# Designs tried in a protein design chat: VH-VL binders against q98ui9r863to1033. Part 13

Target 1, 171 residues: q98ui9r863to1033
Amino acid sequence: GTCTVYGNGHYMSFDGEKFDFLGDCDYILAQDFCPNNMDAGTFRIVIQNNACGKSLSICSLKITLIFESSEIRLLEGRIQEIATDPGAEKNYKVDLRGGYIVIETTQGMSFMWDQKTTVVVHVTPSFQGKVCGLCGDFDGRSRNDFTTRGQSVEMSIQEFGNSWKITSTCS

## First folded at step 4 (VH-VL)

Design s03 (framework fv_emapalumab)
Fold by ESMFold2-Fast, scan of step 4:
Structure s03 (fold): chain C 171 residues (1-171), chain A 121 residues (1-121), chain B 111 residues (1-111)
Amino acid sequence: as target 1 above (171 residues)
Amino acid sequence: EVQLLESGGGLVQPGGSLRLSCAASGFTFSSYYMSWVRQAPGKGLEWVSAISGSGGSTYYADSVKGRFTISRDNSKNTLYLQMNSLRAEDTAVYYCAKRFTYSWSYYFDYWGQGTLVTVSS
Amino acid sequence: NFMLTQPHSVSESPGKTVTISCTRSSGSIASNYVQWYQQRPGSSPTTVIYEDNQRPSGVPDRFSGSIDSSSNSASLTISGLKTEDEADYYCQSYDSSNHVVFGGGTKLTVL
């Protein structure tokens, strides 16, 4: 399944549901540390809008990818890799393809970023029902794509988005 | 189901040595950072040491650096703490704690029951 | 390195709301995640809040966490207090050298 972020606030979930959401905090875009997979999770992707020096202008996305042994921070075309377990083998690769920064894991998740506002996340079918976040739960049903972090299904896009915010990161 | 079971605590004289063990089950042990956290009688929690899943990185509180060594045997699903040059102020219940790997927040999602170490003459 | 400071004790009546603060001595409280642990006498700590404001499965929604950058503190709020909430509560964060830091602990009494 494929989840896309585009145009500074437009989303298409893994189950094909489209919505618009704009927030001022860091948000969990996608992860597999979810209620039915908590002890077997492998990744977390966090996004934040990066302002162009004006409070109402957005230049790009700031992205943090968190893996078992590494953290990758992406901002304004820059890549910072932090080894959180330097003795472990990396389970991912970083490449540049056609203007995109591409990160692929051995567990079946791939991430692409155009160094601006477009993010694409692919997960293999083995992740069906195991992911959560703004990208939804990839269960083949769009009805429950707006599942909050508390596991309730909300019709309000704003309440759904706010449930995935990291409160300590809000301005 | 995740379980952590500490052992090896006991009474030891100042200047002595002791080795603690923590037997882990219910999760992929080699994938997770593990920590030791201690608590002196009637006092608060104090972080002692952490080790990465591979064992390639170790971290120590300043109070124990140079005296304690954290290690692990991933083939036996066991975490160790070798304590040397023990002092009265090392007297505490020692907990084995698992770090949640999704979170670089150092969130401890599971704790053992603890093992008491008493350093006294 | 920094310290996390908590009040030594707080008390409140059953059914009321209590808030326990955790203040960071240097650097921003928002720079690193904060967890909250509950410990009853003779027991191991258990998590009531992780990553600033998240509740583990099985923790009642009466427990909530928040960050206040203006006071450089994190807070644990417990509403609808029950006698089983009596325990020591510890906040925890980490520093830029990846050292874990615990607060001194707060004894909650429900009378």
Scores: ipSAE 0.081, ipTM 0.690, lowest interface PAE 6.3, mean pLDDT 85

Design s05 (framework fv_emapalumab)
Fold by ESMFold2-Fast, scan of step 4:
Structure s05 (fold): chain C 171 residues (1-171), chain A 122 residues (1-122), chain B 111 residues (1-111)
Amino acid sequence: as target 1 above (171 residues)
Amino acid sequence: EVQLLESGGGLVQPGGSLRLSCAASGFTFSSYYMSWVRQAPGKGLEWVSAISGSGGSTYYADSVKGRFTISRDNSKNTLYLQMNSLRAEDTAVYYCAKRFTYFWSSYYFDYWGQGTLVTVSS
Amino acid sequence: NFMLTQPHSVSESPGKTVTISCTRSSGSIASNYVQWYQQRPGSSPTTVIYEDNQRPSGVPDRFSGSIDSSSNSASLTISGLKTEDEADYYCQSYDSSNHVVFGGGTKLTVL
């Protein structure tokens, strides 16, 4: 399944649900550290909007990808790799392809960023029902894509989005 | 079915040494930060030390720095705490704890062992 | 470095709601995630709340966590109190140097 972020806060979930959300915190876009897979999680992707100067529109995204032994920070076209366990082998590769920064894991997650506002996350079918975040739960049903971190299905997009915020990062 | 089982606790005299072990099962041991957390009788929890999955990074509370050494043997799925120059104030139940390490800013302990008692007394 | 301060004890009747506070002495409580652990006498700690407000599988929805930046505090709220909720409760966070910090613990008595 494929989840896309584009333009000024536009989203399409793994199950094809479209919505708009803008926030001023860091948000969990997609992860597999979810209630039915907590002990076997392999990735977490965090996004933050980067404003166009002092305007309310976003110009780019700041992105953090967190893996077992590494963290990758994507800031204004720059790639910063941090070894959180310096002695461990990497389970991912980073490439620049066609204007995109591409990150692929050996576990079947791929991430692409155009260095602006477009992010594409692809997960293999083995992740079905194991992911959560703004990208939804990839269970083949769009009706529950607005599931909050607390596992309630919310009809308010604002409540849904805010449930995935990382409180320590809010302005 | 994650399990953490501590051993090696006992009675030791001030100035003595003791090595604790924690046998881990049910997860990929080499992939996770592991910690030691202690609790003095009738007192609260106190973090002691942490070690990265590969063993390449170690962290210590100021109260034990220079006296305690954390290590691991990933081939045996075992965590160790070497305690030297023991003091009466080191008397505590020592817990082995698995850190939920994927989101490094969380420092959430998702599993705890049953603990092993260390008594430092003459 | 900072300290996390909890009340030494709280008590409430069965069926009522209790709130345990955890106040950070310096820096913002919102700067780092807060976890809450439950410890019954003779037992290891178990997690009731992680990452400010999340419940592990098997923890009843009577347990909830919150952050209040205005008071620089985290709170654990337990509604519908039951006798089995009697335990010591610890909040936990971490500093910018990756040192883990525990609160002093709160003894909950259900009378």
Scores: ipSAE 0.023, ipTM 0.644, lowest interface PAE 7.0, mean pLDDT 85

